# Ledger of designs, part 25: VH-VL binders against Uncharacterized protein At4g17700

Target 1, 164 residues: Uncharacterized protein At4g17700, of Arabidopsis thaliana (Mouse-ear cress) (o23610)
Amino acid sequence: MEEYEFLVRVREAGGFDIEHLMDTKPSSCVIGCREFDNNDDYNAHIVLFARMGIHKYNMIQGTNLQLSCVEKYNYRSPRVYSAFYITLIAKDPDACNSLVTFQTRVVEEGFNMTKLSCNIARPKPGPQENAALPRHSVDLEPVDVFYKGSLPEWPPEDAFNDNI
Below, E stands for the ipSAE of ESMFold2; O stands for the ipSAE of OpenDDE; V2 stands for 0.75 times the mean of E and O plus 0.25 times the DockQ between their complexes.

## First folded at step 10 (VH-VL; framework fv_lutikizumab)

Design u04 (from t04 with light chain Y96W; at its last look DockQ between E and O 0.31; V2 from the best seeds 0.00; counts 0 for: pae E 2.5 > 2)
Fold by OpenDDE, look of step 10:
Structure u04 (fold): chain C 164 residues (1-164), chain A 118 residues (1-118), chain B 107 residues (1-107)
Amino acid sequence: as target 1 above (164 residues)
Amino acid sequence: EVQLVESGGGVVQPGRSLRLSCSASGFTFSDYAMSWVRQAPGKGLEWVAYIKYDGSNKYYADSVKGRFTISRDNSKNTLFLQMDSLRPEDTGVYFCARERDYEWFDYWGQGTPVTVSS
Amino acid sequence: DIQMTQSPSSLSASVGDRVTITCRASQGIYDYLTWYQQTPGKAPKLLIYDASTLETGVPSRFSGSGSGTDYTFTISSLQPEDIATYYCQQYYNLPWTFGQGTKLQIT
């Protein structure tokens, strides 16, 4: 399979549940699937990105979802950016702490997170499978104290577009 | 500031060859895929060719396959399009465009005109 | 190949008007859609990517929406500087294809 063909398959699958495609992944494709591991050095970043997605959703929808755990994440990391497709479990305190599978796509551009964008932040479409207990707890210990605070208000879309 | 400057356009007869160049500046050229996109007079945009950041992968529109060759010299921050066996329908402005790894084109040059006529 | 059908081919509107352009793909493209602006004699300019994400520096009066095969580009309040031809482009699958373009003029 050619590189772009594989990419198309990934796109068709939505980017989140692509484990079944990985056996056909060309070596040139910088796409990977990861189970979330609290011991991973990149755990802090993934958690931050997960929180970013939840925060965006909360700001838009007026909800108060809280990150319960990160289940898995996929990534596409060409030289110019890294895209993360994160599947997580969120808790809804406004709904008797019910759990919901949540999906978010976060893109990191530039060196050391110069630019972060989140274009997908939503409950996973379809039936919810993880309604009982999170499989993994989020370990926030690896997260730098600087990032343990509340996220700032999500900037409006035009925040930096019309300003001189 | 990202800048792309095309050159090498001109008027040629059918069957002749032409080599276009695109000089890139303001970014790490070797990190980005590049494409050529053309626009016939008074017409829309047509993707022509793609080249990966390291030149390891190339794609062409069916209309130019076997005739056009995309290449790059990362040491010179230059993109090339070798156009052989030119046809009148190849007439148009040729743009070089920076591509986000099989995604959209975020920066374009001003284009260089190519006219193929007998 | 994925055909992108853009409509209308041309339109004229007044300053301050809401302008809508549509783009229909021959198959689902999963929001892998871009909108470009091209002013006469100039290079195309990226406005919107991923169907609805506004490029940095682009005025907020521009927006994109849609899903599946149907997408829309909107200018909420047309300005004189918006005179241009607008193109949609899918980057879901090779070859990348563009809509025919919409030439926008101001009355």
Scores: ipSAE 0.866, ipTM 0.950, lowest interface PAE 0.5, mean pLDDT 92
Fold by ESMFold2, look of step 10:
Structure u04 (fold): chain C 164 residues (1-164), chain A 118 residues (1-118), chain B 107 residues (1-107)
Amino acid sequence: as target 1 above (164 residues)
Amino acid sequence: EVQLVESGGGVVQPGRSLRLSCSASGFTFSDYAMSWVRQAPGKGLEWVAYIKYDGSNKYYADSVKGRFTISRDNSKNTLFLQMDSLRPEDTGVYFCARERDYEWFDYWGQGTPVTVSS
Amino acid sequence: DIQMTQSPSSLSASVGDRVTITCRASQGIYDYLTWYQQTPGKAPKLLIYDASTLETGVPSRFSGSGSGTDYTFTISSLQPEDIATYYCQQYYNLPWTFGQGTKLQIT
């Protein structure tokens, strides 16, 4: 399968639920997937990005969701940016600590990769609806952020712990 | 500041060849995919060809496939379009455009005119 | 090939007017849509990507909306420097295709 044809299929699926496509991924395609269970250590980058998505959603919607865990993420790291599609569980203290499956897309871009933006932050829609959703499910505005000093290097595929 | 400067356009007879160049500056050229986009006189825009940052993937519009060849020299920060077997329908202004991998065109050159006329 | 149909083909408006341009795709493009501005004698300039996200440095009077096959570009209060031809473009799948353009003029 050609690289762009694979990318079209990822786009059709909405970017978050692509496991069924990965057996057809061309070697030239720089997409990775990671799924977690309750014994996995998260790297600091994924937790930061997950919290960023929740924080932006809370600010816009007036909610108080809190990160409970990260279920999985997919990432694409061409040479000039990295995009992360993160599926996580949030807790809603204002609804008796009920759990909400939540999706967020975080992009790290720029010449030195110090700019972060969040373009998707939403509760996961019901079954079979992911492919029909717009890339922007909530009116969230991107947020630019600069870290002091160099960022840690991005993990290779299958990395799940970044001890700093 | 990102700059893209096209050159090599001109007036040629049908069936002849031209080679367009695009000189890039203000960014790391070898990190970006590039495209050629053309605009016929008084008409809209048409994507022509794409090349991946390392030259490994190339894609062409059907209207030019087999006649045009996109290439790049990352050591010289230059994008090329070899245009063979030119037709009057190829007449237009040719822009080089920078893009992230298979996404939008964030910077465009000012274009170089090509006229194919009997 | 995904056909992009832009409406209207030309438009005259006064400074301060709200201007709306529509773009319809022949199939769903999942918000993989850009809007470009081309002033006479110049190259196109990116205004909006992802259907609704403004490029850095683009004035807030410009906006984009829509989903699926139907997309809208709006200038909330037309300024003299906005005289241009505006193009939508899908980047969902190859070949990347453009609308035919909307020529915006000031009366």
Scores: ipSAE 0.502, ipTM 0.763, lowest interface PAE 2.5, mean pLDDT 84
ESMFold2 (binder alone), look of step 10: mean pLDDT 92; pTM 0.925

Design u05 (from t04 with heavy chain E99D, light chain T56E; at its last look DockQ between E and O 0.31; V2 from the best seeds 0.00; counts 0 for: pae E 2.2 > 2)
Fold by ESMFold2, look of step 10:
Structure u05 (fold): chain C 164 residues (1-164), chain A 118 residues (1-118), chain B 107 residues (1-107)
Amino acid sequence: as target 1 above (164 residues)
Amino acid sequence: EVQLVESGGGVVQPGRSLRLSCSASGFTFSDYAMSWVRQAPGKGLEWVAYIKYDGSNKYYADSVKGRFTISRDNSKNTLFLQMDSLRPEDTGVYFCARDRDYEWFDYWGQGTPVTVSS
Amino acid sequence: DIQMTQSPSSLSASVGDRVTITCRASQGIYDYLTWYQQTPGKAPKLLIYDASTLEEGVPSRFSGSGSGTDYTFTISSLQPEDIATYYCQQYYNLPYTFGQGTKLQIT
């Protein structure tokens, strides 16, 4: 299969749920998947990106979702950027700490420096809507200006098990 | 500052050939895919051809397939379009465009005019 | 090939007006849509990608929205420098295809 044909299938699936496509991936595509299970160590960057998406959503929508855990991510790394499609569980303190599956897309680019932007940040839509509408509202803004400086220290792993 | 400068356009008769060049500066040319996009006089835009950053993949619009050849020389930061068997419908301004890996064109040159007429 | 149909083909509006241009795809394109501005005698300039994301340095009066086959480009308060032809482009699949353009005039 040619690269662009595989990319069309990834695009049709929305980028977050592509495991069913990976057996057809051309070797020339720099696309990978990581799933996390119990006792997995998180990559430092993925937790930052997950929080970035939640923070952007909270600021725009007036919510207070908190990161509970990262379930998986997919990435695509053409030479000039890396895009991360992260599926995570957020906790909603305003709804008795109920859990929300959340999706965010974070793009890393920049010469000799990391520039970050977040283009998708949303609760995961239902199966039919997930297939048709992977994007979030136009009122989302990039957070890359805020994150050009020093990165925050990652929270300890047990912070995701807090009551609030 | 990203710059793309096209050259090699001109007036030619149908059935003849022309070779366009695009000189790139202000970015790492060998990291980017490139495309040619054309615009007939007073008309809209039409994508013509795509080439991957290393030249390993090339794609063409059906209207030019078999007649045009896209190529690049990464050591000279130059993109090329060899246009053979030219037809009057190939008349237009040809833009060199930086392609974001099968996505959109974030930088464009100012274009070089091509006229195919008897 | 995915056909892109823009409406209207030409539009006149006053400074300060809200301007809306639509782009319809012949099939679903899953928000893989870009808007360009082409000032007379110049090359196109990228304004919006992913249907709704503004390119860096683009004024906030420009916006994009839509889904599926129907997409909208809006200028919230028209300025004199916005005189141009506007094009949508899909990049869901090759060949890339553009709308026919919308020529915006100010009086």
Scores: ipSAE 0.528, ipTM 0.772, lowest interface PAE 2.2, mean pLDDT 84
Fold by OpenDDE, look of step 10:
Structure u05 (fold): chain C 164 residues (1-164), chain A 118 residues (1-118), chain B 107 residues (1-107)
Amino acid sequence: as target 1 above (164 residues)
Amino acid sequence: EVQLVESGGGVVQPGRSLRLSCSASGFTFSDYAMSWVRQAPGKGLEWVAYIKYDGSNKYYADSVKGRFTISRDNSKNTLFLQMDSLRPEDTGVYFCARDRDYEWFDYWGQGTPVTVSS
Amino acid sequence: DIQMTQSPSSLSASVGDRVTITCRASQGIYDYLTWYQQTPGKAPKLLIYDASTLEEGVPSRFSGSGSGTDYTFTISSLQPEDIATYYCQQYYNLPYTFGQGTKLQIT
C-alpha cells in the first residue's frame, strides 16, 4: 500500500478509530495509535491538548465540560507538524456529572510547540458508549504548575488577521 | 520569509526536453514535501508531481507520468522537474509549491513559463 | 480521480457585496479542501484549508464552510483588492485536483 493510500484510509476513518488499519500501515507512514498511559513522559502534552479541545468547545458552546480521562490518542507526525487525535471522557457538571466521549484534534507545529491549533473539538458523533466510569484518571501531577491554571479565553479566529 | 523561485522555463519544440528548477529559502527545505503545479494559458491549476521531503516517494499526474521526473537536492535547497517528450498541452506556467505532506500548498513560487510549440 | 466542480466560472459583484462560490466534489472528501486566491500574473495564495480554517494573515471577510461533497467559499464584503480567480482544491486523495476556478470581478 502506498503512503497516500493508507493516509486516505485513515482520513476516511476520521483519524480517531483507526486501530483496525494499523496492520496495513506502511513503515514509512509516521502514524501511530496509543493508549493513554499516565506513566508516559508525553502524557502531560496530551492532557494539555485534551484540555485545549475541551476549552475550545466550552468557549464556543457555552458549556462547562471537564476533562475526566484520556482514553487514547492517535498521531500523525510528518517532519513539519504533529497532529494528535485524542479520545477522552469529559464530565458535564451541568448535567449531573454525566460522562461523554469527546474527540479533539490538535496540531502542533514548530519547535517546542510554537503553534497549536485545534480544528476538531466535539462530543463523539453517534451513540455514546457507556462511560459510567473513567477507565483512566487524568494524572495532572506531571503537568507543570504553569499549566494547571485555567486556560485563557479562546481567541477569535480573526484575532491575528486584521493587523490591528 | 519563505521564498520559492522557479527558473528554467522557455520555448521548446515538441519532443524536446526542459529542466525546471525551484530555489527555496526561508525554511528548512529538507523537512517539506514539494509539488509542481502548472497552469495552462487562461486555464486552471493542475497538479503535476509530488516529492517527499527526502525524495523517497514521488507521485505524478497521469498526464505527465513517464515523461516528467521530479527530484530535489536538499543540500542546495532546490527542487527540479525534468520534462521530457514535451507536448503542446504541457504549455503553461509551472509553479513550485510547498506541500504539507499530502496536504495543501501553503507557499507558491511566482512560476516559470513553459511554451511547447512547433 | 476526484472531480471538483466549481461554480460559478465567473461573477461580477460590487464593492461591499457578499460573494459566494461553491465547490462540489465527485465524492466525499471529508473537509480536506483548500481555497486559493490568484491575482493576475501572481502565484496562488492560500486562503482557507481544512474547508473552514482561515490561514494566518487572511482577512476575516473570507470564510469557508461545507461538508461531505459540497463546500462554499464566502467573501462577506467584497473589496477592490479581492479581484482574482479563486480555486478550490481537494487533498483528500491523490491526484490533487482543483476546481475550474472562479474569476471574480468588480462592477
Scores: ipSAE 0.875, ipTM 0.954, lowest interface PAE 0.5, mean pLDDT 92
ESMFold2 (binder alone), look of step 10: mean pLDDT 93; pTM 0.936

Design u06 (from t04 with heavy chain N57R; at its last look DockQ between E and O 0.36; V2 from the best seeds 0.00; counts 0 for: pae E 2.1 > 2)
Fold by ESMFold2, look of step 10:
Structure u06 (fold): chain C 164 residues (1-164), chain A 118 residues (1-118), chain B 107 residues (1-107)
Amino acid sequence: as target 1 above (164 residues)
Amino acid sequence: EVQLVESGGGVVQPGRSLRLSCSASGFTFSDYAMSWVRQAPGKGLEWVAYIKYDGSRKYYADSVKGRFTISRDNSKNTLFLQMDSLRPEDTGVYFCARERDYEWFDYWGQGTPVTVSS
Amino acid sequence: DIQMTQSPSSLSASVGDRVTITCRASQGIYDYLTWYQQTPGKAPKLLIYDASTLETGVPSRFSGSGSGTDYTFTISSLQPEDIATYYCQQYYNLPYTFGQGTKLQIT
């Protein structure tokens, strides 16, 4: 299939759940998928991006979610930016450590200086094990984080709690 | 700063040919897909043609397919539109536009006018 | 091809007014929609992409919203420099297609 036709199928799926499409991906598409299990180490960039999405959601919703694990991510890297579609499990300490499947989209771009933006941060639509959290995503604006070169140092997880 | 400068427009008779150029500067031209978009006098915008960053994919609007050829020379930072068998309905201002890979047009040139009339 | 229907085609408003322009796609486009501003005699300028994200340097009086097939562009308080023709464009699929444009005038 043509490159843009595959991209349309990815867009129809919303970017987060595309593993079933990968058998048909043209080699010219720069799209990748990674799934994790209990024994996998995460790369540092994915952890940062997952935390960025949780932080943005917490700030808007007044929640205190914490990253529990990353289930998977998909990325699309046209030559001048990368977009990451991350599916993760968040833990809510204020609800007896209940678990939420959560989605966030983070875009990394720049020429001389790398900019991070997050435009999706929400509980995964559809079935959830924990119904205590809101099911509707909010209107989000990107959180602009700029860095040059290496991955920026991120605050400790407790730095995003209201008591800081 | 990103700059796109079109040239090669003019007045030609129907059935003749014209070659448009777009000179790019201020960015790595070979990292970006490019498109031509046209606008008839007093009318709206119409996408004309697309070319992938390496020239490996080219797509055309049905209205120009078989008559127009998009190309690029990445060593010269230049985009081209060869327009053959021109028709009066091809009259308009032709813009070159930068895109990141099947996405929106983030920078546009100022356009070059093309008039096809007897 | 995805047809983009923009309304109104022409609009007159006073400085300070709230201006709303709508754009309807012939099928769902999953927020893959841009809004452009074109002042007379000039190239189009990107204002909004991803349906609601403002391009860098665009004044905050401009906004975009919507989903599915129905999208809205708003100027919260019209300024004299906002006189232009506004276009929506879908980039969900090829061929890229534009709305017919909305010409904005000051009364």
Scores: ipSAE 0.555, ipTM 0.797, lowest interface PAE 2.1, mean pLDDT 86
Fold by OpenDDE, look of step 10:
Order: structure tokens, then sequence, then C-alpha cells
Structure u06 (fold): chain C 164 residues (1-164), chain A 118 residues (1-118), chain B 107 residues (1-107)
């Protein structure tokens, strides 16, 4: 299978639930599926990206979802960027702390997180499966104190475009 | 500042060959896939060829497959398009474009004109 | 190959007008769509990617929307500098394919 053909399959699947495709992944494709592990070195980054997605959604929708746990994340990391497809469980305090499966795509460009973008931040489409208990707890201890505070207000789309 | 500058265009007769070059600057050339896109006079854009950042993958439009060869020299920050067996329908402006590994083209050169005519 | 049908082929509008261009793919392309602007004699310029994401530095009057096979490019308030030909392009699959373009003029 060609690289682009595999990518087409990944894209068709939406990028989040692609475990079933991984047996056909060409070796040259830098794509992976990971179960969230609190002991993983990427834990802090993934949690931050998860929070970023939730924050964006909250800012847009006027909700107050809170990160409960990260279930899994996929990544695509060509040389120029890294894209993370994160599946998480969010808690809605405005709905009796009900749980909702949430999906977010965060892209890191450049070295040392020079540019972050989030183009997907939403409850997972379709039936919600995890309404009872989170599978994993979010361990925020590995997160630098600098990132433990509240996220800033999400900038408007035109924040750096039309303004001189 | 990202800059792409095409060269090598000209007027040739059908069946002849031409070699285009694209000089890249302002970014790490070896990290990016590159493509050639052409535009016939008064027409739209047509993707021509793709090359991966390390040259390990090359893809071509059916219209040029077997005739055109895309290559790159990362040590010189240069992209090439060898065009053999040129046809009148190959006439147009040829753009080199920076690509994010099977994604969109975020930067384009100004293009170099190629005219194939008897 | 995925065919991209762009409409209209040409459009004339007044300054301040809302302009809409549509692009239809022959199959679902899952938001892997780009919009480019090309002024005469110039290189194409990236405006929108992933169907609706505005490229950095692009004025907010430009926007993209759509899903599946149908996508829309919008200029909320047409400006004189927006005179150009606009192209949609899918990068869902190879070969990459473009719409035929929309030539936008100002009356």
Amino acid sequence: as target 1 above (164 residues)
Amino acid sequence: EVQLVESGGGVVQPGRSLRLSCSASGFTFSDYAMSWVRQAPGKGLEWVAYIKYDGSRKYYADSVKGRFTISRDNSKNTLFLQMDSLRPEDTGVYFCARERDYEWFDYWGQGTPVTVSS
Amino acid sequence: DIQMTQSPSSLSASVGDRVTITCRASQGIYDYLTWYQQTPGKAPKLLIYDASTLETGVPSRFSGSGSGTDYTFTISSLQPEDIATYYCQQYYNLPYTFGQGTKLQIT
C-alpha cells in the first residue's frame, strides 16, 4: 500500500478510531495509535492538548466541560508538524457531572511548540458509550506549574489577521 | 521569508526536452515535500508531480507520467522537473509549491513559462 | 480521480458585496479542501485549508464552510484587492485536483 493510500484510509476513518487500519500501515508512515499512559513522557503534552481542545469548545459553546481523563490518542508526525487525535472523557458540571466522550485534533508545528492549532474540538459524534466512570484518571502532576493555571481566552479567528 | 523561484522555462518544439529548476530559501527545504503545478494559458491549475522530502516517493499526474521526472537536491535547496517528449498541451506556467506531506500547498513560486509549439 | 466542480466560472460583484463560490467534489473528501487566490501574473496564494481554517495573515472577510462533497467559499465584504481567480483543491487523495476556477471581478 502506498503512503497516500493509507492516509486516505486514515482520513476516511476520521483519524480517531484507526486501530483497525494499523496492520496495513506502511513502514514509511509516521502514524501511531497510543493508549493514554500516565507514565508516558508525552503525558503532559497530551493533557495540555486535551485541555486546549476542551477550552476551545467551552469558549465557543459557552459550556464548562472539564477534562476527566484521556483514553487514547493517535498521532501523525511528518517532519514539519505533529498532529494529535485525542479521545478523552469530559465531565459536564452543568449536567449533573455527566460524562461525554470528547474528540480533539491538535497540531503542533515547529520546534518546541512554536505553533499550536486545534481544528477539531467536539463531543464524539454518535452514541455516547462512556457515561459511567472514566477509564483513567488524569494525572496533572507531571504538568509544569506554568501550565496548571487556567487557559487564556481563546483568541478570535481574526485576532492576528485584520488587526494592524 | 519563504521564497520559491522557478527557472528553466522557454520555448521548445514538440518532442524536445526541458529542465525546470526551483530554488528554495527561507525554510528547511529537506523537511518539506514539494510539488509542481502547472497552468495552461487562460486555464486552471493542474497538479503535475509530487516528491517527498527525501525523494523516496514520487507521484505524477497521468498526463505526464512516463515523460516527466521530478527530483530534488536537498544540499542545494533545489527542486527539478525534467520534462521529456514535450507536447503542445504541456504549454503553460509551471509553479513549484511547498507541500506539507500530502496536504495543501502553503507557498508557491511565481512560475516559469513553458511553451511547446511547432 | 476526484472531480472538483466549481461554480460559478465567473462572477461580477460590487465593493462591499457578499460573494459566494461553491465547490463540489465527485465524492466525499472529508474536509480536505483548500481555497487559493490567484491574481493575474502572480502565484496562487493559500487562503483556506481543511475546508474552513483561515491561513494566518488572511483577512477575516474570507471564510470557508461545507462538508462531504459540497463546500463554500465566502467573501463577506468584497474589497477592490480581491479581484482574482479563486480555486478550490482537494488533497484528500492523489492525484490532487483543482476546481476550474472562479474569476472574480468588481463592477
Scores: ipSAE 0.864, ipTM 0.955, lowest interface PAE 0.5, mean pLDDT 92
ESMFold2 (binder alone), look of step 10: mean pLDDT 92; pTM 0.928

## First folded at step 11 (VH-VL; framework fv_lutikizumab)

Design v01 (from t04 with heavy chain W104Y; at its last look DockQ between E and O 0.42; V2 from the best seeds 0.00; counts 0 for: pae E 6.1 > 2)
Fold by ESMFold2, look of step 11:
Structure v01 (fold): chain C 164 residues (1-164), chain A 118 residues (1-118), chain B 107 residues (1-107)
Amino acid sequence: as target 1 above (164 residues)
Amino acid sequence: EVQLVESGGGVVQPGRSLRLSCSASGFTFSDYAMSWVRQAPGKGLEWVAYIKYDGSNKYYADSVKGRFTISRDNSKNTLFLQMDSLRPEDTGVYFCARERDYEYFDYWGQGTPVTVSS
Amino acid sequence: DIQMTQSPSSLSASVGDRVTITCRASQGIYDYLTWYQQTPGKAPKLLIYDASTLETGVPSRFSGSGSGTDYTFTISSLQPEDIATYYCQQYYNLPYTFGQGTKLQIT
């Protein structure tokens, strides 16, 4: 299977739920997947990106979702451009701390990966929805953030449960 | 700043050949896939050819397949288009374009004109 | 090949007007669509990718929307510097294909 044809199949699946495709991935294709369990330490970049998606959604929708944990992410990393498709669990304090499966896409652009944007930030569409496989969403504008320092320590689990 | 500068265009008779060059600067050329896109006079845009960042994969529009060859020299930051058996319908401005993530074009050169007429 | 049909082919409007350009694909393209601006005699400039995401530095008066086969580009308040030809492009499959363009003029 050529790399381009594999990428078309990833696009058809929407980028977030691609585990079923990974057995067919050509070795030349630069797509990685990570799933987390109870014993995993999170990459600090992924926690930051997850919080960016939640923050952007909260600002636009007037909600107060809080990060509970990261379930998985997929990434495409051409040499100077990386896209992260993050599936996470958010907590809604205004709905008796109910849990929401949430999706966000964060893109690192530029020479030193110093520009970040968030293109998708949404509760995961249900299986009954004909959710668009592409990343089309509410018109969420990219936000540029600049980070030059060392990444922080992974937050403890109770930090994700806190209400602001 | 990202710069793409095309050269090698000109006026030629049908059946002749031209070789276009695109000189890249302001970015790490070997990290990016590249394409050629052309625009006939007063007309829209047509993608012509694609080359992967390391030169390992190449794709062509059906209108040029077998006549045009895309190539690159990463040591000289240069993209090439060898155009053989030129036809009047190949007339247009040829742009060198940088691909973002193998998908769309974020930077374009100013183009080099090619005219094929008898 | 995926055909991109753009309408209108030309458009005249006044400064401050809302203008809308549509682009239809011959099959679903899953939001893999860009909008480019081309001023006369110059190369295209990327404005919008992923159907609705503004490229860095693009004014907020530009927007994109749509899904499936039907996509829309909007300028909320036309400015004099917006005189250009606008193109949509799909990047879902090779060959990449463009709409035929919409020439925008100010009256």
Scores: ipSAE 0.055, ipTM 0.640, lowest interface PAE 6.1, mean pLDDT 81
Fold by OpenDDE, look of step 11:
Structure v01 (fold): chain C 164 residues (1-164), chain A 118 residues (1-118), chain B 107 residues (1-107)
Amino acid sequence: as target 1 above (164 residues)
Amino acid sequence: EVQLVESGGGVVQPGRSLRLSCSASGFTFSDYAMSWVRQAPGKGLEWVAYIKYDGSNKYYADSVKGRFTISRDNSKNTLFLQMDSLRPEDTGVYFCARERDYEYFDYWGQGTPVTVSS
Amino acid sequence: DIQMTQSPSSLSASVGDRVTITCRASQGIYDYLTWYQQTPGKAPKLLIYDASTLETGVPSRFSGSGSGTDYTFTISSLQPEDIATYYCQQYYNLPYTFGQGTKLQIT
């Protein structure tokens, strides 16, 4: 399989659940699947990115989801950036601390998180939904149309250092 | 500052060849995939060719496949497009674009004009 | 090949107006969509990537939305410097394909 063909397959799968594709991964593709563990060098970053996704969702939806744990993450890391597809469990204190599977995509550019972007932050779509089609979170501008109040402050840097 | 400067454009007759160059500066050239995108006079944009950061992979639009060759010299921070068997429909401005590894084009050159006419 | 149908082909609006451009893909492109701005005689400029992510340095009046096959580019308050042709582009699959472009003028 050619490099680009494999990328298309990954994209078709939505990027989050791609374990079944990895046996056909070309060596030239810098794509990986990881189970979250405390020995991973990216653990701190992954947790930060997970919290970033949850925070973005909470700001837009007016919810108060909290990170429970990170289950897994996939990554694509060409030389110029790294994209992380993170699957996590969040608890909803407004719903008796019910757990929900949550997905977020975070892109890191440059060294030491100089530029971060989060375009996916959502509960995992149900089986009856088109789970294969990633959907972007609502843009801030549309939110501004509906929400005329002040936006919540961005969490302080130390807020992302909490241990799970 | 990222800069891309195209050169080599000109007026040629059908069937002739032309070689375009793109000089890159302001970034690590060898870390980025590059593409050529062209624009016919008064028309939209058309992707032409892609080359991976190390030149190990190349892709072409069907309209130029077999006639155009994309290449690069990372030691010279230069991208090339060899255009053979040129046709009138190849006429347009050719842009060099920095690509984010099969993603979008974040920087473009000013373009170099190519005119194929009898 | 994935066909990108952009509409309208041309648009005239007044300063301060809300401007909307639509791009429809012939198949799902999974938000792998970019919007470019091109002023006459100049190179295209990246405005939005991944359908809704604003490029750094781009004014906040620009935004993108959509999913699946249908995407929208919006200028919340048109400014004189926004006179240009705008293009959508998919990078979901090769070959990369662009919309036909929307020429935006100010009345």
Scores: ipSAE 0.856, ipTM 0.943, lowest interface PAE 0.6, mean pLDDT 91
ESMFold2 (binder alone), look of step 11: mean pLDDT 93; pTM 0.939

